# VH-VL binders against NFX1-type zinc finger-containing protein 1 homolog (znfx-1): the designs that were tried, part 31

Target 1, 210 residues: NFX1-type zinc finger-containing protein 1 homolog (znfx-1), of Caenorhabditis elegans (e9p860r1531to1740)
Amino acid sequence: RQQHRMNLTISDKIVKLSFYDNVTDAENVGLYPDVQGMATNLFFWSHTSMEESPDEVSWLNKHEISMTVALVKHLLKQNYTTNDIVVLATYSAQKNLMYREYANVFGSTPDSNVIPVETVDSFQGKERKIVIVSLVRSHRGGRENTGIGFLAVANRICVALTRAQHGMYIIGNGAYIMNNSELWNKIVNNLRRSNLIEYNLPLKCVAHGN
Short names: E, the ipSAE of ESMFold2; O, the ipSAE of OpenDDE; V2, 0.75 times the mean of E and O plus 0.25 times the DockQ between their complexes.

## First folded at step 23 (VH-VL; framework fv_mogamulizumab)

Design zd (from z6 with heavy chain S103T; at its last look DockQ between E and O 0.24; V2 from the best seeds 0.00; counts 0 for: pae O 5.8 > 2)
Fold by OpenDDE, look of step 23:
Parts: C-alpha cells; sequence; structure tokens
Structure zd (fold): chain C 210 residues (1-210), chain A 119 residues (1-119), chain B 112 residues (1-112)
C-alpha cells in the first residue's frame, strides 16, 4: 500500500508509527516543497493553557485560537491562500470561536477571504497543502474530570493527522494528551525524539534562510 | 521548581488537636487537587484526605473521618490538616502530595512532618 | 474499601536481574472516564515516595524505561527489567479510582 498525500516527515514520524506501519511513500510526496516561512513541515506547537466548555458538551481553547491566528497570519505573509490552508478543530465550539476571532482580527466583511476552519469529522476524505490542527483539550486537576473525549478516538485522531500534504502543525497541550492516550503518548514521544514538539514554534525567514 | 513543605508536626497526648500546614510553591496551586498521606514509623503508606481545587469537595477514609479536616487557602498557596481527637495510631509522618489529576498520580510530595501521639 | 494486596512483601534481588511485583485489587479499578487509576510509587530509603507508573502502564517523567507497568482486570504488575542499586526501596501500588484511595502493603526491594 502506498500513500500519495503526506510529506515524508508526516509519514515517517506519525503515520507509519501509529496508523499504517506497512504503508510506503509514493514518488510524488518526495517532491513536495518546503512550507515557506516554517523551519519544518511538521511540528507540534505545545502549550499548557486550559480549555473551557460553554455547554459541557463542546470545548474551546482561547489560547490555541490565538496561536492559530498567529500562525495563520504568518503563513498568509508567505503568500499562502485559502486554497492552501485549513484549520481543523477537534470541537465545534472551537471552530465557531475561531471564526469570531477571524472577524476581530481580519475584519468581518463578507468578502473577507479567511482561511477555512473545519471540524475534523467534516474534513474526512479531504486534504490540503497545509493543515493546522487545534486539539483544544488541556485539562488538569481532579480525576473525576472528563477525559480527552474526541482525542481518545483512534479513527478520529487518524483523520485529524492524515489530511496534510506539504505541512502539518498541531497546536495543543502535548504533555496533557500524551498522558491520556496510548496513541498520543506514542506520537508525542516520537516527536520529542525528533525535536518536533516545543512551546515555541520555529519559523524560517525566507529572506535569510533561517 | 515545584516545592511542598510540611510543618506543624509535634508530640501531643491522645485527645489533643494539631494543625498541619503545607506550603506550596512553583506551580498554580489552585489548579491541583491536594492530598495528605501518612506513614507510621516502619509501616506503609496510608491515604488520609483529599481536597478539590476550591476546597468544595473533600474525602476521608473511615480511619480519620469526623476527626480530621483538610482545607486550603489558595491565596496563600497553603494546604492544612486539622487533626482533632488524636489517637496513638495517628502517629506518623504526614506528607502533602500534589495530584495532577486526570493525567498523573501524586507527582510531587513534601518531605513530611512528624506527628507523635503518646501518653 | 478496595483492598490492595502486594506480593511479595520482600524481594531480594541481584543487580542486573529482573524483578516483578504483583498487586491485586479486590474490585475493578476502571473509572467512569475509562481509565484505571493504578499507580506505583517508590520510596527510597530516607526519602519521600516518588511516582513511577500511573494509569497502570504509563511511566512518569524521568522514570527509566527498565520500569514497566501492566495489568488487566484486578491483577497488576510492576516489572524491572534489570535491577540497579538505585532501585532499592519500598514499592507501593495505589488505587486512585475509588474513595478512599488505598495503598498496597509495600514491597521491600533489597540487594542480595
Amino acid sequence: as target 1 above (210 residues)
Amino acid sequence: EVQLVESGGDLVQPGRSLRLSCAASGFTFSDYYMHWVRQAPGKGLEWVAVISYSGKRTYYPDSVKGRFTISRDNAKNSLYLQMNSLRVEDTALYYCARDEGYTYGFDYWGQGTLVTVSS
Amino acid sequence: DVLMTQSPLSLPVTPGEPASISCRSSQSLLHSNGYRYLEWYLQKPGQSPQLLIYKVSYRFSGVPDRFSGSGSGTDFTLKISRVEAEDVGVYYCMQGTHYPYTFGQGTKVEIK
């Protein structure tokens, strides 16, 4: 079986390790360009800010929204367009608040061309050059608290992490999720070994090459 | 750096009261459940009490229920254990421990404070 | 209360050899959130307890990979693939699923 979608880093560090160990890479994925303005084409941008639940059903993380907006702005400066980038939110509340933040940051004009935000489930079967995944869940405290919910479902995790072609950037609490899922534990530890997870997002200046 | 420092341990007679304190630093105290765990000399560990973030929820084993009260002052980053009607079997080194909650167990412990109940 | 039974209570070991400690719970430790809160703690001589394993099989940060936790149902095991001198101390299992939380009796690991 060959995969024709994801760059080699995503394939090697995530897919082959956690989802499809027998998959090989098609020739076309080896020809993918680097993501402009980014030091790597795969990175886990970690944080420790807690999430909120407006209705105890869905969840949102305002800090992640800020991070996402910052990354989106950066990518737009690199001349990527709405056809190139998608933000995947693990929860609908996150998606909805993200669009509100877009209106605040980029303006609320009908003709404003904002980068789309989709829930993971709505993006099943689809792909994009650059995918930003917002994980949202970042809980602490009592053991009676709700689990990581959506993030515990292996198939949904697979969908969330296999939509990107040229680059994927995961925004979430890596320390938290890795301790609430065996699958995430494996993924995050592997990314740590490769220095692909930090609290600071490594950027690359196109003009200077670093 | 996360630190937990217990204090208040003393030698007291049975029936007396004692208040233990645990000073927390290096983390957001109010974001964690806190526990007391005790260890009698030469014996194993025994869970004593837990308190939730805001202190609204507390739980005790039957061995101390009705006699011990766990409380916290988040503004002072302090955990307390009020011990009343002390018994000889309450003699132990008392640890405060941080509960990370859903992810970990008791990930940080203090050095303990010794309570001795003797006639 | 959930009774936690450890075995053995004393475990003399030779450095470099493997070690195994058993912990049995009197009832299921499955929490409503889907996890089993079975933890292993090590108390080295003269020190406070320290977390080794949480949720049955997760190693706490900084814990060497020679330590591993496993279990199903009501039977849990802590394994040390190759015992080192620094591993000496008393090991405790603890269930944190049901109140009151309860510890095992402890297993004293010593060097032969």
Scores: ipSAE 0.044, ipTM 0.607, lowest interface PAE 5.8, mean pLDDT 91
Fold by ESMFold2, look of step 23:
Structure zd (fold): chain C 210 residues (1-210), chain A 119 residues (1-119), chain B 112 residues (1-112)
Amino acid sequence: as target 1 above (210 residues)
Amino acid sequence: EVQLVESGGDLVQPGRSLRLSCAASGFTFSDYYMHWVRQAPGKGLEWVAVISYSGKRTYYPDSVKGRFTISRDNAKNSLYLQMNSLRVEDTALYYCARDEGYTYGFDYWGQGTLVTVSS
Amino acid sequence: DVLMTQSPLSLPVTPGEPASISCRSSQSLLHSNGYRYLEWYLQKPGQSPQLLIYKVSYRFSGVPDRFSGSGSGTDFTLKISRVEAEDVGVYYCMQGTHYPYTFGQGTKVEIK
């Protein structure tokens, strides 16, 4: 089967190795430009911050929201527009909080110059040049295994990780999720072997082609 | 600044009940898992109970399960241990401990409150 | 339940001498979240326990660098490179990976 959406790195490192080993790439995706200001077109920006669940039914990760704000600010400085970028959350509570934070930081109206923030489920079937995915689930400050919720559902993860055309940036607690899922163990280890996961987000100096 | 103060220990006969309290101050109590740990006179440490930050999840070893109930009141910054059907083997100094377990372990302990169960 | 076995149970030491305490678990302490919750606590005479080492090898805040933890599999070690007078007390290992959490029996370190 031939895919027509994703940059070759995303297809090679995510789709072909973790989900569909019988996928080939259409020629048009090989023509996509590199994401300006980024050292790579696919990256897992990892952290160790805890999730929040005040009512134990909704899940948030405020540190991840701050990480998405920083990345979006950087991309806008690279002359990307609000039509080029989407930020996806794996939980509605995260999306709602991101939406409010983005309105405060980037502007207050959903219909002009506001970065789209959506859930993975509401973005199914859609695509963007640049996709930032906030995974949310992490530890909760205790030692109990509280699981990974949404992240355990392979088809939903496949949707989350296949929306980007030019570049995809995943934000999550890599160590936590890889130890709670065989699928995520495979994804994270493949990214690690390819130097595509780290606690520091590698940027590229545009003036020098760093 | 962080302070944990246990109270409610007493001398009681077997089969009776006691309720221990732990007053917390100097930190955001509702963000932490809390534990009870006991130490029989001249003996080692034994973990007794844990409660999640919301109070909705609890765990116990078999030695106290069904007899002891850990609870918390986040509005009062207080942790409790209800001990029913007390046995001589429950005689111990009872500590409350704060769990910073994902990064650290039991990083703050109270001074303990003594429970003596004898006929 | 995970059985934690300490050795030795009593350790008389001359000041300035190194000390080593072993702790063995009856099963792996690797938690499903990827961490090993093996901790060391010191209970000085008349005091509550104090955290020394967490996650096998990391020193808690304020713990001198003469304390070090190590281990692999089910075998763990606390070392004191040079014992000082304030280091006397009972040392406990504890596993916090599996409910119920369990302590070792304790190792009494004292000046001889």
Scores: ipSAE 0.059, ipTM 0.580, lowest interface PAE 5.4, mean pLDDT 86
ESMFold2 (binder alone), look of step 23: mean pLDDT 94; pTM 0.962

## First folded at step 24 (VH-VL; framework fv_mogamulizumab)

Design ze (from z6 with heavy chain S103G; at its last look DockQ between E and O 0.28; V2 from the best seeds 0.00; counts 0 for: pae O 4.6 > 2)
Fold by ESMFold2, look of step 24:
Structure ze (fold): chain C 210 residues (1-210), chain A 119 residues (1-119), chain B 112 residues (1-112)
Amino acid sequence: as target 1 above (210 residues)
Amino acid sequence: EVQLVESGGDLVQPGRSLRLSCAASGFTFSDYYMHWVRQAPGKGLEWVAVISYSGKRTYYPDSVKGRFTISRDNAKNSLYLQMNSLRVEDTALYYCARDEGYGYGFDYWGQGTLVTVSS
Amino acid sequence: DVLMTQSPLSLPVTPGEPASISCRSSQSLLHSNGYRYLEWYLQKPGQSPQLLIYKVSYRFSGVPDRFSGSGSGTDFTLKISRVEAEDVGVYYCMQGTHYPYTFGQGTKVEIK
């Protein structure tokens, strides 16, 4: 079937290769502009920073919050607005901590000027021009069912990775998630083959147009 | 250089208790699940216990459940096994082992500490 | 508990020849994350065990490429394409999908 939402890079590298073999792209998605200030429209910004889980049933990752805030600040300087960007968190504890950090960085007025932060479940059926996904889970743990959690469920992964129109930026521990999910192994390897995953986020210098 | 050094093995009578220690160095101990694995003289390997990186989750086989307690002190980079109500069949060389944690298995093992339970 | 059954239990080998060890599990080792946690360990004489193969078929870092693992269903195999004198010792399979983790009985590999 034909999809009308996603930039061709996202469709080609995520959807067609990882989830759906028979998807074609509508003509309108080929006309989407590149994300200003970014070297690519799709990227996995990897790290190895540990999660925090005081009770091992709720999870957050403070380093991913710092990475997300830095990327949001960069995109707002590219003249994107609060209507253009959403941050998806895979756990509600991460979402709540992200809103606290937004208040510290972008002002204290609740919801009047804040980039939306939602869980993947609460954002199902919605979309944005630019989506930032914080995966959270990052540890060297055992293999009991509390390992990768939410991110092992194929339909939730599909929802998280199909919300973006123009660009999508995934923040997570690539080594952890690929080694703890066969589906994510497939996704990460697709991205590696296309040079779309690294520890350093490639940007374009907006002052020089390069 | 990753090192795991077990200690506390001894000759004890049935019914007594013993506490094993494993001193870890050369890696960030608090990032890893840790295990105890034992080997009776001339016999195969038997998995004995695991503890999560925070210490809050533990698992045991039925052969030791209720008698053995695995614990850790992340500030001291130390792993412990408290063994109560020891039986002759607990006689073994006890290894501590690091779980690599990315699905790679037990990538580092100590040299073991010998526990002998005999009257 | 998952029973892991190895065969043979004793395997005399001639250096330079291939060798094969079988391991069977009493139930599926498929984890909900899509992987199977079947591992192979070698315990050389007088040494602690060392990891060879993880997740059925992945070679651990530093392990010679003459070692390979495979498996389907509940049947798993470790192969040595060209046995060397340093390969003697006891080989164990282990499942790490289900608590409690369980080892096979071991296969003693020795020079004829």
Scores: ipSAE 0.309, ipTM 0.730, lowest interface PAE 3.8, mean pLDDT 85
Fold by OpenDDE, look of step 24:
Structure ze (fold): chain C 210 residues (1-210), chain A 119 residues (1-119), chain B 112 residues (1-112)
Amino acid sequence: as target 1 above (210 residues)
Amino acid sequence: EVQLVESGGDLVQPGRSLRLSCAASGFTFSDYYMHWVRQAPGKGLEWVAVISYSGKRTYYPDSVKGRFTISRDNAKNSLYLQMNSLRVEDTALYYCARDEGYGYGFDYWGQGTLVTVSS
Amino acid sequence: DVLMTQSPLSLPVTPGEPASISCRSSQSLLHSNGYRYLEWYLQKPGQSPQLLIYKVSYRFSGVPDRFSGSGSGTDFTLKISRVEAEDVGVYYCMQGTHYPYTFGQGTKVEIK
């Protein structure tokens, strides 16, 4: 059983560890180029900002949207295009607000040439060179707080984290989700051991090489 | 660096009131639940109160309910414990402790402030 | 209130040897969200308590791997695989599932 989609880092650090331990890597994935402007082709950009819910069903995280926009801007500066990048939102409210923010920041609407934002479920069966995953859930507070919603569903997590080819960047509250899911605990801890999760996103200047 | 510094401990007579303070620094205070835990001299730990991040929710054990009030001022990064109708059995070292939530435990504690209630 | 019962209350240990502390709750600590909020704290002599374990088995950051927590039902255990001199102090279990939160009596670990 071979996978032909994900770069070796994603395969090794996430997929083989958490989803498919019997999967081997096809030759083509070993030939993937580095993501320009990024220090790594896999990274968890963590934060501790709280999410919001308009209806207690869907959730959004404005801080993550800001982070996402910043990353999208950076990648666009590296000459990546709408055909190269997709943002995956775990909730529809996040997706909708993201597009509104696009209009505010870029002067673009969903009908314009902007980096596409899709829900995880809508992107099942699809893939993209670079995937940005916005996890949204980051509710801090008391012990009475329950669940991480969408993030607790293993199959959806699998879909969310297996869509990227050349690079994947996860935006979320790592400290929060790792303590609310065994699966995320395993993933986040493994990323920590590899120094692939921080509160600061490590970038790489193409012009200077550092 | 996370810092919690309690103050306000004193020697008082039974029936008196006292207000403790806990000054927090080194973290976003409003993102954490805060607790008071006390320890009588030579005894174990006793949970005293908790306050939610916004201050909207508080809980107490029966031993202090109706007498103690926990509050916070997030703008001042401060936690308070108003203690009324003090009893001899309230004599203890009072700790403030930080709680990130979701059952992560009390990850940081102050050094405590001593309250002595004696006739 | 949930009664937390620790045993033993005193535990003399030879350095390098393992130690085990038991904590039993008078009722289930299973929260409606599926987690058990059982924590272990260590209070070293003359110091404030410090967190060791949360949610039964998760080590707090910086806690050596010689410490481990486990439990099922109403029985919980803290184990130290190899006791060191710096491990001396009073260990407390605490349940945070039900209000009011309650501590065990404490177990005093000393070096023989």
Scores: ipSAE 0.056, ipTM 0.616, lowest interface PAE 4.6, mean pLDDT 91
ESMFold2 (binder alone), look of step 24: mean pLDDT 95; pTM 0.964

Design zf (from z6 with light chain Y58N; at its last read DockQ between E and O 0.63; V2 from the best seeds 0.00; counts 0 for: pae E 2.8 > 2)
Fold by ESMFold2, look of step 24:
Structure zf (fold): chain C 210 residues (1-210), chain A 119 residues (1-119), chain B 112 residues (1-112)
Amino acid sequence: as target 1 above (210 residues)
Amino acid sequence: EVQLVESGGDLVQPGRSLRLSCAASGFTFSDYYMHWVRQAPGKGLEWVAVISYSGKRTYYPDSVKGRFTISRDNAKNSLYLQMNSLRVEDTALYYCARDEGYSYGFDYWGQGTLVTVSS
Amino acid sequence: DVLMTQSPLSLPVTPGEPASISCRSSQSLLHSNGYRYLEWYLQKPGQSPQLLIYKVSNRFSGVPDRFSGSGSGTDFTLKISRVEAEDVGVYYCMQGTHYPYTFGQGTKVEIK
């Protein structure tokens, strides 16, 4: 099989190593530019901040919203437009929280209002140059399937991690997800072997040191 | 140093109620799922209840469902088991246990508190 | 409920020799997240249970290398490569994949 969407780093480090051994890349994806202002085109920006779920039927992570906002603001300063970027949330409550607090999170400009925040399911079949994935779930304990099953299902992981053309940045609790999903354990270990996961997001300095 | 200390075990007659407590220290209690596990004298282990880190999700086996209620107070680092309509077969040493869902299973257990139900 | 059946229920051992405990579940322990939550606990005389093995084959921190776990499907095994005097007690397997969580009956290991 030949894929025509993803930057070679994403294909090589995620798809070929974690999902398919025999995927090849079309020539057009080899011509994609590096993501401006980022040290890599693929990164897992890890944290240990706890999720929130007042009713344990909806899940959100306020820290991941702050991390997402910081990364989006950085990319907009690199002259990306709101049509170049999508944020994928693995839970509707996370998406809804971002939209509900949109002015507080992204500001009240027209560009801030048009940054798409979607669930993984609602973005199936779509793509963007830059994709930011917020995993949300972060706790210790509990083995029941209270929505982690979404993150453990191979099809949904594949959808979430194959939407990006130029660059993909995953925000999540690496320790939690790798220890509560065998597929994510493989993905995180592949990323760790390539130095593509850490608590600090590596940026690329420009003339003014940013 | 992780510590779990159970209390509230007593000798009671069938049909009565008891409330067990488990005091936790040495870790961030509100991050963890917590369990009660019991052991009848000279018998094996039986899982009794679990509560999620926030207290909103609970599960029980059929043997105690409807009679026992697990709860927690994260501000007091305390886990509770309310036991109503006690039966002779509820006689056991009751442990509280911490569930380390990253990699570990029940990684810390208390010393237990004895509940005896007899007429 | 998932029934966990241990064999043997009593296991006299000679120090320095290997020992093996079997645990069989009445259904698969494969969780939707890909892991199998099969754990082994040791309860030494007069003590609370302690975790030995989690997720079938992973030794918990501080557990000696002589302990190993294996298995898949419904058949699981705890092995002790060279039994020592400190290994006496009752060993329990437990499944944590399906509510309610269930333990095996226990295997009492004692020095001959």
Scores: ipSAE 0.451, ipTM 0.773, lowest interface PAE 2.5, mean pLDDT 85
Fold by OpenDDE, fold request of step 27:
Structure zf (fold): chain C 210 residues (1-210), chain A 119 residues (1-119), chain B 112 residues (1-112)
Amino acid sequence: as target 1 above (210 residues)
Amino acid sequence: EVQLVESGGDLVQPGRSLRLSCAASGFTFSDYYMHWVRQAPGKGLEWVAVISYSGKRTYYPDSVKGRFTISRDNAKNSLYLQMNSLRVEDTALYYCARDEGYSYGFDYWGQGTLVTVSS
Amino acid sequence: DVLMTQSPLSLPVTPGEPASISCRSSQSLLHSNGYRYLEWYLQKPGQSPQLLIYKVSNRFSGVPDRFSGSGSGTDFTLKISRVEAEDVGVYYCMQGTHYPYTFGQGTKVEIK
């Protein structure tokens, strides 16, 4: 079976390792261009800012929203458009708040070309050139806590991490989630080995190449 | 270097009270859960108490519940164990131990402080 | 409370030979986050306990690779592939999934 969607880095560092070990890469994905303004076409932008929950069912992370907005602004400066980028939130509360923030930052006019924000579940079966994933869940590691809930569900993780074509950028608390899910542990450790997870997002200046 | 140093152990009569201290250094104290574990002479290990990083949550086994109180002062990098209504069976070496929670187990232990309860 | 049962309680070993210690829990140690918080500690003579294994099978930093942890269900095992003189002491399993945390009785490993 061949995959025709994801760039070689995503396929190699995440997909083949954790989801589809018998998948090969089609020729077209090897011809994908690098994401402009980014040092890599796959990166986990980590943080340690705490999550919030209005009802103990859905969760949100305001810091991740700020990070997402910053990244989107950067990509827009590289001439990417709403047809190129999608933001995926793992929780509905995050999506809703992010959507409002987007309207505030980028405008809320009917003709405003705002980058779409969707939940992971609503984006099943879809794809986009650049995908930003907001994981949301983040707090200190008391064992009396209930874990990361739906974020640990393998099928949802698979959907979240297999929608990107040219580039995927994951925003979340890597240290926290890797210790609350075996699957995330595997993914994060592999990204660490390849230097694809940091607290600082590595950017690339198109004019200078650094 | 991570260090945990217990103090306050003494010889006391049954029914008396004693307060143990654990001084932490070499790490951000408030980022960790802290535990007390005791060991009676020639016996095994027994978990005594845990306190969350902020001090808001504490848990005890039935053997010490209602008699012992774990607390912490993050500004002083200190952990405490207030022991009331002491019994002969409370005689033990008391260790403080550091816990990252969802990561490792008790990755650092102190040398312990000896509490002896005897008539 | 979760009862942790170790076997054997005493384990004489010859240097260079393998050793195995069993630990059984009275109930599942599976946490809601998918991990089992089963740990192994070694207390060498006259010293404080030290962490060997966490989450069933993860070797703590600095622990020699001759130590390994495994387990399924409610049965857990610590193995030493080749015992050395420095491995003498009392080994404890501990469950950290349910409050109160509970230790096994300890297994005294000594050289024959």
Scores: ipSAE 0.537, ipTM 0.831, lowest interface PAE 1.1, mean pLDDT 93
ESMFold2 (binder alone), look of step 24: mean pLDDT 93; pTM 0.954
OpenDDE, look of step 24: ipSAE 0.334; ipTM 0.763
ESMFold2, fold request of step 27: ipSAE 0.397, 0.402, 0.380; ipTM 0.761, 0.760, 0.754
ESMFold2 (binder alone), fold request of step 27: mean pLDDT 94, 94, 94; pTM 0.960, 0.961, 0.962
OpenDDE, fold request of step 27: ipSAE 0.331, 0.283; ipTM 0.781, 0.763
ESMFold2, last read: ipSAE 0.308, 0.411, 0.302; ipTM 0.711, 0.770, 0.725
ESMFold2 (binder alone), last read: mean pLDDT 94, 94, 94; pTM 0.961, 0.962, 0.961
OpenDDE, last read: ipSAE 0.366, 0.223, 0.201; ipTM 0.792, 0.743, 0.733

